# VH-VL binders against q96cp6r367to538, part 38

Target 1, 172 residues: q96cp6r367to538
Amino acid sequence: SGRLLINSVFHVGAERLQQMLFSDSPFLQGFLQQCKFTDVTLSPWSGDSKCHQRRVLTYTIPISNPLGPKSASVVETQTLFRRGPQAGGCVVDSEVLTQGIPYQDYFYTAHRYCILGLARNKARLRVSSEIRYRKQPWSLVKSLIEKNSWSGIEDYFHHLERELAKAEKLSL
Short names: E, the ipSAE of ESMFold2; O, the ipSAE of OpenDDE; V2, 0.75 times the mean of E and O plus 0.25 times the DockQ between their complexes.

## First folded at step 24 (VH-VL; framework fv_livmoniplimab)

Design d6 (at its last look DockQ between E and O 0.86; V2 from the best seeds 0.67)
Fold by OpenDDE, look of step 24:
Structure d6 (fold): chain C 172 residues (1-172), chain A 123 residues (1-123), chain B 107 residues (1-107)
Amino acid sequence: as target 1 above (172 residues)
Amino acid sequence: QVQLVQPGAEVRKPGASVKVSCKASGYTFTDYYIDWVRQAPGQGLEWMGRINPRGGYTKYAQKFQGRVTMTADTSTSTVYVELSSLRSEDTAVYYCARGWYEFWDNSYTFDSWGQGTLVTVSS
Amino acid sequence: DIQMTQSPSSLSASVGDRVTITCQASQSISSYLNWYQQKPGQAPKILIYAASSLQSGVPSRFSGSGSGTSFTLTISSLEPEDAATYYCQQSHSTPYTFGQGTKVEIK
C-alpha cells in the first residue's frame, strides 16, 4: 500500500546528496523552513558502526484542518544504512510520529530514502512512503487518515524534489 | 581554493550603520552557511549570527537582535552583514566564515575565514 | 548561553616543549568543540573539530581530547610557528561561544 513519490536522477554526487538530505545542511534547514516547520531539532547520528546509524528529528508542523489543531508535534526517527565504499549511496528509513492530530494513536507514516550513486556527480534518489497502522480503524476513520496523510506526504516530497532540482541547477 | 574576500576597513560615526560584504568563491555557494564573527581590538571572538545563502534564512545572537541584518546574493555569491546604531563598542574586526556541518556528529566548524574588515566607530 | 573558559590565559614555552591548553564549558557540550589558531593580523584557522578530529593539513603535533565539559588541546612538540593565540569554541548550541583565548609565546 506504499507509494513511490520520488524517482529521479540528479546531477549531484551520492555523497553530496546524502549530506544535503541527512545532515544539518543549509539545504535541509532551508527546506524545512519553507515547509513552515518550526522548532526543528536534529540529534547527531549515532550507532555502533558507520554503516548503521540512527538519529531523531523533532519539529512542529502546521495543520490546515479547520476543525482541528493548527499545529502538531512530530518525532521522526531516521535509520541510516550506508552502502559500501564502492557502491556509494545509502538507504534511510524514516518513521514519523505525529502528535496532536485526530486518530494519532492509530497510525504513523514511514518513508524510505534510497540514494544510489551512478557517477561521480550523478545519483538517483528514490523515496517511497506508506501509512502504518498500530490499530485497525473503522473504515470511515481509515479513509480520513489516508486522505489527510497522503495529501501532506505528497506535497512534502513533491516540494523536496523541486528544491533538489533547483539545487542541482545552482551546482552546474 | 575556497576564498572569502572582505573589504579592508570601514569608518563610521556613532549612530550610523555599516554594511560589510563577503564574497565567496571556490565552492558551491549555497552548500554552506556563512557566519559572522567579530573581534574587538585585543579581545576574543564573538559570534554574531549565521545565514543560509540558499534561502536567506538567518539566526542572530540575541545581543544583536534588532540591530543586525544578514543578507545573501546568490547571483554574486556574496553575503552581507549590516549593523545599525553603531556604538564605539562595535569597533572590531568583522570576519565572515564558512560554516561546515559534519555529517555524523553534527560538528559545526568554521573551516574557512575571510581576512576580516576593520570597522572603526568614532566621533 | 554556554560559557567557555580557557586555561591558561597565556604561557611561554621553548621549542620542543609539550604544551597543554584546557577549555571548560559551563555545561555539557558532548564533543561539540573546535580549536582555532590565530596569529597576529590574521583570521583564525581551524585546528581541531569535534573535540579530537584533526583538520586536514594541520600538523600531527596538534591533538585534541575531552568530552562533556572538559577539553584539552595539546601541542606535542612546540615549533616556532606555533606562536599564536588559541581559542576553543563550542558548537553545541547557539549562540556559539568562544573561550577567551590562550596566547602561546616562544621563549
Scores: ipSAE 0.552, ipTM 0.850, lowest interface PAE 1.0, mean pLDDT 93
Fold by ESMFold2, look of step 24:
Structure d6 (fold): chain C 172 residues (1-172), chain A 123 residues (1-123), chain B 107 residues (1-107)
Amino acid sequence: as target 1 above (172 residues)
Amino acid sequence: QVQLVQPGAEVRKPGASVKVSCKASGYTFTDYYIDWVRQAPGQGLEWMGRINPRGGYTKYAQKFQGRVTMTADTSTSTVYVELSSLRSEDTAVYYCARGWYEFWDNSYTFDSWGQGTLVTVSS
Amino acid sequence: DIQMTQSPSSLSASVGDRVTITCQASQSISSYLNWYQQKPGQAPKILIYAASSLQSGVPSRFSGSGSGTSFTLTISSLEPEDAATYYCQQSHSTPYTFGQGTKVEIK
């Protein structure tokens, strides 16, 4: 059913928060560089309407592995949904596939970002995450997948929340 | 209103270095990139590199790699470009420009420019 | 590096004329092309981005078209204040590169 990782109000408007998180912005690029992500590419958004759009990100992440590869390749597919014209905001669903890790064919992670405009310069961000299985692993493998994945997801989104708090301070 | 303010002129000898400032105002400094573009007298425009004011991350044109350094000071909303080992062909007007990615299509534009700094390299 | 070639290098036209400037890229740049106007003693000014999108505050007599490797800037009815040098610039990949410029003069 997933975990809620961010549920916070920021003193930035919904449109700006969307731009910070989902465009090729100085905020996003700076954040990814702090995470030591490399080889970052972002496709344009595409789709039949502005209420339903899709893009693909690719990047390389560091992994802690004393024996073996020190990095892994990631493909992240994001789908953007509009909530409506008033109050502002959007929903972005992402699916993250990581290559070069044990049991990579068994699972992927999914994340839902919900942005809700509360005022001209005020918005709520909710982020929840889920581990989705392509194949049913036996219990020891599942425990390994869960431990490693949640550790990474929590580190990433808690870091993101801290950086958003810093960024809203600079805008005030 | 968005402004990028640069010094008017600098004169240097060959082999010296020059550091040109660009002070930004009228917008949130850390929300946009700053790019540097130069123009030799009677010539076209040449991109030198870009700085992300968030964290000071840079990307330089390979032609300038090893000679150019860009820095940002968020407390004064100022970026700097320094060019070392100057040659006569480095005589140019040096512009800073604010860089912006469009949300949907990732188009990148220089939507505001400084007035330029004339750097003259002569004996 | 992506080379950008403009044609013509200069032109002279009368007020009211339709003016067309072309820009050729050495490889596909999709629609990642900008057009700038530069008047003597001034910094460049953005006119068109993404090949065909008009920048806010730019008169509607300016338009852009093209994709891939071939692009055009059109001034539908030349005005005296349009005397300037015009540059195309690709923003597809670094290093970003400019055309050599097209000087437009009023007869």
Scores: ipSAE 0.654, ipTM 0.864, lowest interface PAE 1.6, mean pLDDT 91
ESMFold2 (binder alone), look of step 24: mean pLDDT 94; pTM 0.953

## First folded at step 25 (VH-VL; framework fv_livmoniplimab)

Design e1 (at its last read DockQ between E and O 0.93; V2 from the best seeds 0.87)
Fold by OpenDDE, fold request of step 26:
Structure e1 (fold): chain C 172 residues (1-172), chain A 123 residues (1-123), chain B 107 residues (1-107)
Amino acid sequence: as target 1 above (172 residues)
Amino acid sequence: QVQLVQPGAEVRKPGASVKVSCKASGYTFTDYYIDWVRQAPGQGLEWMGRINPYGGHTKYAQKFQGRVTMTADTSTSTVYVELSSLRSEDTAVYYCARGWYEFWSNSYTFDSWGQGTLVTVSS
Amino acid sequence: DIQMTQSPSSLSASVGDRVTITCQASQSISSYLNWYQQKPGQAPKILIYAASSRQSGVPSRFSGSGSGTSFTLTISSLEPEDAATYYCQQSHSTPYTFGQGTKVEIK
């Protein structure tokens, strides 16, 4: 069971949007700073083809839960699917593993970014997310995981959408 | 047609401050970082710091911490570097440079430079 | 801080010669190494990024190689316009640091 969190058109070309979101771009760094992420590291993309690449992100996120740690370490693995620069779009699958939180062994979150080029300076971004379980938790635990995870995920991507809109305006 | 335009020269006395501008054009201002690199006469290149025009976050070399301030104005696509408590050793050509991370390699590089501003510090 | 050491500090070569400049890092910087060309009175110009990627518009006679701590800039056939000072620069971590430069003169 996933949720569609972003489905918006921006007056930004697909390539530029890809650069903004999936490189160590000023936008991404600025955005992560706003999210108060720390110790951000990005590996280079690697793979046999430019059409299929992987990279790893690590960072620390603040935890708002009064119970438990105030921060958590995160390992995010991204896989990029792209036909080429002329295709006008890409898909990025992201798996996010959060460490140091309750029931961390039970679940991780997965996100799919879909960038579709509509015109030279126009692209659609679709982002969907889901919680994936490695182990089946009992009902109460599952409810807790769902509540905490979706709260964070929704806030993150809603903020991302807002920032993309701001960046779009700055480019005008 | 990417251009970074700087003033030609500045003269200051020891203890004074200098503010050098870097006007960017020919590209989307917030898509690239701006770094400052100086070069003393007949010497090599020295990195001073970097600013992210999107949000204004800065990273300074420790050597200049407390004396350097970088700012960005998105409305004018201009970045500034201010160096205070100037000394004779600060005499140098100050360059602004456009920096970015290459997508695949994630390698940071300076692909465009201003023409440089000669800052002379003398009594 | 990461120290970058270039060799030689200067060299003189004839047109058509193969020229090699080396850059040594005090610690591993993977492939995060750039090469710049600077002519008198001008700002540096990027030649190579990511150790071996040639910048668009840069002649094919320029090439970069190496990884880890040892890097090389090669000019396969020196041209008169290649007279300049060349700098390596690590982009692995801040503060970014440059080599001391290699002055290339034409005989």
Scores: ipSAE 0.932, ipTM 0.960, lowest interface PAE 0.4, mean pLDDT 96
Fold by ESMFold2, last read:
Structure e1 (fold): chain C 172 residues (1-172), chain A 123 residues (1-123), chain B 107 residues (1-107)
Amino acid sequence: as target 1 above (172 residues)
Amino acid sequence: QVQLVQPGAEVRKPGASVKVSCKASGYTFTDYYIDWVRQAPGQGLEWMGRINPYGGHTKYAQKFQGRVTMTADTSTSTVYVELSSLRSEDTAVYYCARGWYEFWSNSYTFDSWGQGTLVTVSS
Amino acid sequence: DIQMTQSPSSLSASVGDRVTITCQASQSISSYLNWYQQKPGQAPKILIYAASSRQSGVPSRFSGSGSGTSFTLTISSLEPEDAATYYCQQSHSTPYTFGQGTKVEIK
């Protein structure tokens, strides 16, 4: 079901890390450009309280498809949870639906970001991911879905971790 | 204290180019965008473009595409705008402004501005 | 490009008056509208973002409202230091565009 992809401490405070990952920040824009994502759109956060908010991202990702489009459309829904207005951190749950890939109706991916403030300029980021099935695929199809999905998820989050390590060195 | 420091004035002849600096201090340089906005004498404000100091990606207003270049130097926390093929109508005050997307609303604002550089283009 | 039209171009009002400035967009910009204040010889200063949110440190007499294509900046009780030119600016789509400005004078 789930895999832990990032479990690292950064010399970036929890609030700054939240801004970097979950707004249309210079860091996020730069990272997504390195991933070759295009047509990136972020909605405002909305919800009943600052402790429970939702937003939607849409974007286009590159794919390898010798017989069709070289890109796919993505809708990512993020839900943000905080324990209180001044909590040192947050949890963001992401659900990612991709159009234009094999077996797209069978599954989506889910990711949990946990930010824990450790000090004024220090935070831990944990990211775990899982593949969620809408329809139960037969064994060969499931293997294909898992192979391709985990390859993409691992590349994305290992790249994100490397970029965060670079960015923390650019502090004041 | 956030500061964006620009030179006070530049004078050029038509056809020349000008490069205006904007030195940022008091914040983490790569956490915010820098936008350039100009104001001709007695006139309103005109957005020219934006640079992302994290990686150097730029976006220019179509009006300036082809003759504007923005660069960033993270080692000195300085952004530059260069405008080539100057014409008399380019005479204006050129502001650098710190831009960012507010977290909840995703609204893009300029929350700090340089004092402006008067670029005068005359024969 | 999205055109932003302000009204009036200028106004003169007394200290304590309620002042309203309107801004029309040529197409819907949702709530992606900012208001700036510019005093002579100075750079603009952000007052209101996201149509209605006051920037930190901005006096409560300033308020913004509207969505879609029609927006209003209100100064509930004009103060002498509010003499300035006010600009609306859409941040919905690049190129970001400004209204032509509204000059507010104290009489």
Scores: ipSAE 0.778, ipTM 0.901, lowest interface PAE 0.9, mean pLDDT 92
ESMFold2, look of step 25: ipSAE 0.768; ipTM 0.895
ESMFold2 (binder alone), look of step 25: mean pLDDT 94; pTM 0.956
OpenDDE, look of step 25: ipSAE 0.906; ipTM 0.947
ESMFold2, fold request of step 26: ipSAE 0.762, 0.763, 0.776; ipTM 0.896, 0.897, 0.901
ESMFold2 (binder alone), fold request of step 26: mean pLDDT 94, 94, 94; pTM 0.955, 0.955, 0.954
OpenDDE, fold request of step 26: ipSAE 0.931, 0.930; ipTM 0.960, 0.960
ESMFold2, last read: ipSAE 0.761, 0.774; ipTM 0.895, 0.898
ESMFold2 (binder alone), last read: mean pLDDT 94, 94, 94; pTM 0.956, 0.956, 0.956
OpenDDE, last read: ipSAE 0.930, 0.930, 0.930; ipTM 0.960, 0.960, 0.960

Design e2 (at its last look DockQ between E and O 0.88; V2 from the best seeds 0.82)
Fold by OpenDDE, look of step 25:
Structure e2 (fold): chain C 172 residues (1-172), chain A 123 residues (1-123), chain B 107 residues (1-107)
Amino acid sequence: as target 1 above (172 residues)
Amino acid sequence: QVQLVQPGAEVRKPGASVKVSCKASGYTFTDYYIDWVRQAPGQGLEWMGRINPYGGHTKYAQKFQGRVTMTADTSTSTVYVELSSLRSEDTAVYYCARGWYEFWDNSYTFDSWGQGTLVTVSS
Amino acid sequence: DIQMTQSPSSLSASVGDRVTITCQASQSISSYLNWYQQKPGQAPKILIYAASSLQSGVPSRFSGSGSGTSFTLTISSLEPEDAATYYCQQSHYTPYTFGQGTKVEIK
């Protein structure tokens, strides 16, 4: 079951918000650094249509688990669905594969970003997340995956929401 | 319009430090990186480093590591570059430039430049 | 560091001539190549980004091509105001590096 993690209106235009979140922007880089992500790489957006694009992110994240590695490698695949030029906004689906963590072969996380333009300098951001299982884990293992994953996901997106709120103030 | 304004010139002795300012206007200051590029008289362009005004993170060319410091002040929309232990070879025009990443192809380019600051290092 | 080598270092051409400047990278930089124009006493000005994309406001007589290690800037019909030094710059790896420049003079 998915969770809605962000549902907020920002005083930032949809196009600018899209730029901030889904380009190699100062905001994104600054945010990821705050999260202590390292070795961040971004591929260009590519695709057959301007309305449907794909890119890949790779980065290293810190792991707080007392047992095991202190960091993990992440591959994130993003698919962008652009809304018509006049409407502004977009949808981005993200699949995040983490390597070097317990039961990594059992699951990955998926996120959907929805940017909706409300006015020239106003847009709504909705972010929902879910855990997707490639294999059905035992009950105890599933509980562990859910607990650890949601803790990390919620912290990440709550932090993102706070930073976006700071950024919009700087743009005024 | 986008403007990057720098001081005209600075004169320093060898061993001293120089701090050059770059005041940005006409756009959202934290939406773009600022890079510093210098040009010795009659020579080509040399990249010194980049600063992210959002958070202040910097990346310097190895050549200048230990001698260069870039800072950003969001309250005044101003970026600074400080170069210490100056030598005659540091005599150059120092440019600040706005760095822009194109969304689709992730191409980084300097789309706006300051007018440059001539830094002269002489005994 | 990536070495950027321009050719020629200088050239003289007449108004209306087709001018070609090449830039060679010591290793592949994909399409992360920019072209700048610099006139005496002025800061550089962006002409082309991403190897072939024309910057807004730049005359259409300027064009860029190439990928990987070989790139070309072309002025289809040289104008008097095009007298300047042109620089290529790779933006794929830090430190970002520039070619040594090509000085274009008008006969």
Scores: ipSAE 0.882, ipTM 0.937, lowest interface PAE 0.5, mean pLDDT 95
Fold by ESMFold2, look of step 25:
Order: structure tokens, then sequence, then C-alpha cells
Structure e2 (fold): chain C 172 residues (1-172), chain A 123 residues (1-123), chain B 107 residues (1-107)
């Protein structure tokens, strides 16, 4: 049920790529601002080891709705896995819950980011996504959920990939 | 070596504007925030706001809203702060500082500072 | 705005003395507190971040402690070069705010 959205190599080392995507970095904040996200908050990472940590993001996203709410509230929970402090790379699993959209209690989206260090200034980023159901919708409702969710997911990650390509060109 | 270079001094009359530069070097300019902090003679430190050089988004202290503008030029790795409608109490040393969030705990620090620009507002 | 109050406003101490400076926040700032040192005619320099983490290159005689609303900077054995003004600064909520400073002089 998952789809691969990004599978690209960037001339950005794994540690810098992690900083860009998973801290309160200029890149992340700039990217979210370009997406018109507002009310962005990021919790610190917390957990019992640096190899297994969790954080929560909250933000407001725009939605295309001519007759209803123009925005939706989002809670994104991220879990980071790293093999020891000497490992080159990480995996981040994200669960995204959106409120203020049709059938919001039926589903959420999940995303897996994999960063693999290839060289000092080179890493691969792989992102895959899926839609997870909490309730079984009627077939027509499921089609609506799938169409709208995949459209949003594809737009977000294609935009992210383009911004990462731009950012790697700004390296010192 | 990380450096933030500012001009030494500026003099203005009340009601004028001043634009202070801060040229960054020794690091990837768009990887860090830049904050502006001022210090009146013999006084403490006052945060004015920050700019994200990646995309130019700003956040200003409410006290300065409407009078302050921050911009960034990625081609020259330079940030600017402009303060308008100057008055004598704006006389201060204006510092730019590089801002950094620690990865795990979101601690935000000013880990490198410019040498400061003395802005004097006098009749 | 979060008010930061330092104590004392100034002090005089001898080389080798233990020096303690306190900082109180008007509401909880968790551990999001920095300590800076400023010498006359110079920009501030970061000493301690996250209440207790020593910045790279800062001598080990400096230490910080506290969380919530009450924080302490300690110089375990004062050196002549430590004569300066020290500022606490909260980084939890904008606008970021500084204490009024503590001037440390050598007797």
Amino acid sequence: as target 1 above (172 residues)
Amino acid sequence: QVQLVQPGAEVRKPGASVKVSCKASGYTFTDYYIDWVRQAPGQGLEWMGRINPYGGHTKYAQKFQGRVTMTADTSTSTVYVELSSLRSEDTAVYYCARGWYEFWDNSYTFDSWGQGTLVTVSS
Amino acid sequence: DIQMTQSPSSLSASVGDRVTITCQASQSISSYLNWYQQKPGQAPKILIYAASSLQSGVPSRFSGSGSGTSFTLTISSLEPEDAATYYCQQSHYTPYTFGQGTKVEIK
C-alpha cells in the first residue's frame, strides 16, 4: 500500500541532512513557510537513548475548500532510530493526523525517511508513504480519501526533493 | 573560521533611518539563523528579532514591530537590519549573532557574534 | 514577555574565590537558559547553554545548574580574566530576554 516518493542521492552528508530535516533548522522552517504552514511548533526529541527518540510537530496547513474551512490542524509524531552515535544515517517514521478535513477519524498517513551516508558529503534519502485506516470506509469514501491524500503527499515530497536539490547548491 | 563583520559606527538624526550590515563567512550562510541584539550604553542586552537566511522569513520583538526590517542577501552572505523613525533611546551597539538550535533538545544559542555597530542618534 | 532577574547586580571577589550568580525567570523556561560573558568593548561570548552544558572552549571552572525558574552560574576558582559582566538569557519564548547583568570585579 506504500508508495516511494523520494529515492535520491544528494551532495549533503548524512549528518547535515539529518540536521536539515529533523531539527528546528533554517531549511525545515523555510520549507514549511513555502508550503504556507503556520503555527509551527516542534518538541525536543525525547527517549531513553539517542538511538531511539520521539518528537511531536504541530502545525496548520492550507486546504482547498471554497465553502468551508481554509485550513486544517496537523499533529505529526516522528520516531527516530539510529544505530549508535557513530552510525552514518538514520530512519525516521512519521505519523500524520489531520483535523478539519472530511473523514478525518477514518485514517492517518505514515511516512518513512531513510538516510544512508554514502560519503562524507554524500547521502541517499529514501521516503515512502502509506495511508493507514482506523475505520473501514465505504468504497466511494475510500476513493476520495485515497485521491486527496496521495495528491497532498506527492505535492509535499516532490516539493521537498526540489528544495533539497536547491539547498545542496548553496553549500560552502 | 566563523566571522560576522559589521561596520563600526553610524550617526543619525532623530526621525531618520539606519541600515546596518552583517557579513557572514566561514560557514554555509543558509544553515544558521541570524538574530539582532542591541545594547544601549551602560545597559543590558535586548533581542530585536531574527531572520532565516533560507527564504528570508523574519520574527520581530513586538516592541520593534513597524519600525524594524531585516533582510538577507544570499549572494553576498550578508544580513541587514533597518530601524526607522530613530529616537535618542535607539542609541546603542547593534550586534548580529548566529543562532543555532541543538538537535536533540531544541536549545537555541548565539554561538558567534559580530563586533557590533555603534548607532548614535543625536540632534 | 519573560522577565529575567539576576542576583547580585555586582560583586567583588579575590582570585581563587568561588563565585555564584543566580538568575530567576518570571515563569518556567524549562532548561532553556544560556549564560554569556561580556568584557568591556567586546561582544558577548556564550559560556553555558541548556542551563548546564559547557560551550566548547570554555574553561571547566565554569558550571551551570537549575531548571524551571531558578538557575545558577558558578565559577569554582576565580581567575583574573574572569572580570566581566555576566548575563543570563532565556531562549524558550520570543522575545528572548536577558537578565540585567552581574558585574564581577577582581579585588
Scores: ipSAE 0.730, ipTM 0.888, lowest interface PAE 1.3, mean pLDDT 91
ESMFold2 (binder alone), look of step 25: mean pLDDT 94; pTM 0.955

Design e3 (at its last read DockQ between E and O 0.90; V2 from the best seeds 0.87)
Fold by OpenDDE, last read:
Structure e3 (fold): chain C 172 residues (1-172), chain A 123 residues (1-123), chain B 107 residues (1-107)
Amino acid sequence: as target 1 above (172 residues)
Amino acid sequence: QVQLVQPGAEVRKPGASVKVSCKASGYTFTDYYIDWVRQAPGQGLEWMGRINPYGGHTKYAQKFQGRVTMTADTSTSTVYVELSSLRSEDTAVYYCARGWYEFWDNSYTFDSWGQGTLVTVSS
Amino acid sequence: DIQMTQSPSSLSASVGDRVTITCQASQSISSYLNWYQQKPGQAPKILIYAASSRQSGVPSRFSGSGSGTSFTLTISSLEPEDAATYYCQQSYSTPYTFGQGTKVEIK
């Protein structure tokens, strides 16, 4: 089952919000640095039209497991569904594959960003997340995956929401 | 319109420090990076470093590491570059430039420049 | 560091001429290449970004091409106001580096 993690209105235009979240923007870089992400790489967007694009992110995240590695490599694939400039807004689907963690072969996480323009300098951001399983784990393993994944996901997006709130104040 | 305003010429002696300001206006200050590029008289362009006004993270060219400090003040939309232990070779026009990654191509570009500050280092 | 080498260092051409400036990178920089125009006493001005994208407001006579290690700036029909020094710049990795420049003079 999925969880809705962000559902907020920001005093930032839809296009600007899209730029902040889905380009190598000062905001994104600043945010990822706060999260202690390292070795961040972003590919260009590619696709047949600018209404449907795909890109790949790679980065290293810190891991808190005392018996495991201290970091993990991540590959994130993003798909952008964009409306025309006049419509304002976009949807971005993200699939996050983490390597070097227990039971990495069992699952990945998926996130959907929905940006909706409400006014020239106002947009709503909705983010929902889910854990997707490539194969069905035993109940105990599933519980471990769920517990560990959701704690990280929730912290990440709660932090993102807070930073967006800070950023919108700086734009005034 | 986008403007980056720098001070007039500065004169320093060898061994001294110089701090050059770059006042940004006409856009959201924290949405773009600021880079510093210098140009010695009659020479080409040399990248010094970049600062992220959102958070203040900096990246310097190795050549200037230890001598250069970039800072940003969000309250005044101003970026500063300070260069210490000045040498005659540091005589140049120092430019601040607005940088950003183009959304689709993910290509970093300087689309706006300050008018430059001539820093002269002489005995 | 990535070295950028422009050719030629200088050229003289007549109004209406086709002018070509090349930039060679010491290693592949994909399409992360910008072209700037600088006139005496002025700051550089962006012409082309991402190797082939023309900046808004730049005349159509300016075009960029290339990928990998070889890039070209073309002025299809030289105008008097195009007298300037042109620089290529790689944005592939820091430190960002510029070509040595190409001075274009009008005959």
Scores: ipSAE 0.927, ipTM 0.957, lowest interface PAE 0.4, mean pLDDT 95
Fold by ESMFold2, fold request of step 26:
Structure e3 (fold): chain C 172 residues (1-172), chain A 123 residues (1-123), chain B 107 residues (1-107)
Amino acid sequence: as target 1 above (172 residues)
Amino acid sequence: QVQLVQPGAEVRKPGASVKVSCKASGYTFTDYYIDWVRQAPGQGLEWMGRINPYGGHTKYAQKFQGRVTMTADTSTSTVYVELSSLRSEDTAVYYCARGWYEFWDNSYTFDSWGQGTLVTVSS
Amino acid sequence: DIQMTQSPSSLSASVGDRVTITCQASQSISSYLNWYQQKPGQAPKILIYAASSRQSGVPSRFSGSGSGTSFTLTISSLEPEDAATYYCQQSYSTPYTFGQGTKVEIK
């Protein structure tokens, strides 16, 4: 993967952490609202087994654009993998496509969440991200894409990590 | 073990407001939504709205918009509903209910209910 | 708003009888239908969610079926403690709405 953004142990069991991040939970909805995401929809998970499932999220994000649209539309496709139905964790791969930004057809972002259960009330979360190109931009455009994308990715996941730390305290 | 405790009864005059509490125990308060549902005497059930205790965001049924306010206090694990400009037709049992989405299919259920608070509006 | 209509409004049956209650939605709600039981003086209790999934601790004599607009709650063999009013409720979109209820009495 491109960059490691979260590699932390939380006093939250793997199943509860999965529910917080990957269901329509109070935590997820509260977090997305703090990020100023609007028009949030989450599809059900679908697939042939509980070890391989897919869902789609759609939402609107704010962007800084003083002379044009103030928001962009996002489609996020998540694929959940488990090694078995009672595995102590999961992997979720997400692919994020954004419309309404410069060079939107050139790239998308990809993120891998790894949850590993360590105990009944303890789990490790790793999140890594990369920028994937569909068209090779010239050097200055690539620098702009990477600067803006990594800034957004880092802000999002560092905020998520802080919110998870806050949420684990509420169960104490 | 999951318990939602409400006061038994409240009496108010028309035009007043009432604030009903719902104290949660036996689970992590911010992991579940709280919804309010009322039932007038001899009548069916009517959903009023929902609060997300994580952050306090609310959604109200349109007929109550402007008269209803829901709040949550994480330090006491308590949710409140306040209904203002009371009328005689607001006489009902007011239930708080714990709501949650099933992980895989997004079905939403009220899996635990308070015992209800009878709010009587009379002169 | 999605209107939910139950049938019948009331019924009287003997212990051991098979009881069937139907619920119709004014538009497709997929399988986002719940069934609740309410005994006199008590709060409602969830029985069935997602049209057919039985809540933990609910006896196996309760079952649900249906999708789209037409749904059924079945009690395979009525017990004395099943005397109650039963409500369907759609959880497809807010405002969540309930059927008018079906009162089940024991003869």
Scores: ipSAE 0.796, ipTM 0.907, lowest interface PAE 0.9, mean pLDDT 92
ESMFold2, look of step 25: ipSAE 0.715; ipTM 0.886
ESMFold2 (binder alone), look of step 25: mean pLDDT 94; pTM 0.953
OpenDDE, look of step 25: ipSAE 0.906; ipTM 0.947
ESMFold2, fold request of step 26: ipSAE 0.788, 0.765; ipTM 0.905, 0.896
ESMFold2 (binder alone), fold request of step 26: mean pLDDT 94, 94, 94; pTM 0.953, 0.953, 0.954
OpenDDE, fold request of step 26: ipSAE 0.927, 0.927, 0.927; ipTM 0.957, 0.957, 0.957
ESMFold2, last read: ipSAE 0.789, 0.770, 0.719; ipTM 0.904, 0.897, 0.891
ESMFold2 (binder alone), last read: mean pLDDT 94, 94, 94; pTM 0.953, 0.953, 0.953
OpenDDE, last read: ipSAE 0.926, 0.926; ipTM 0.956, 0.957

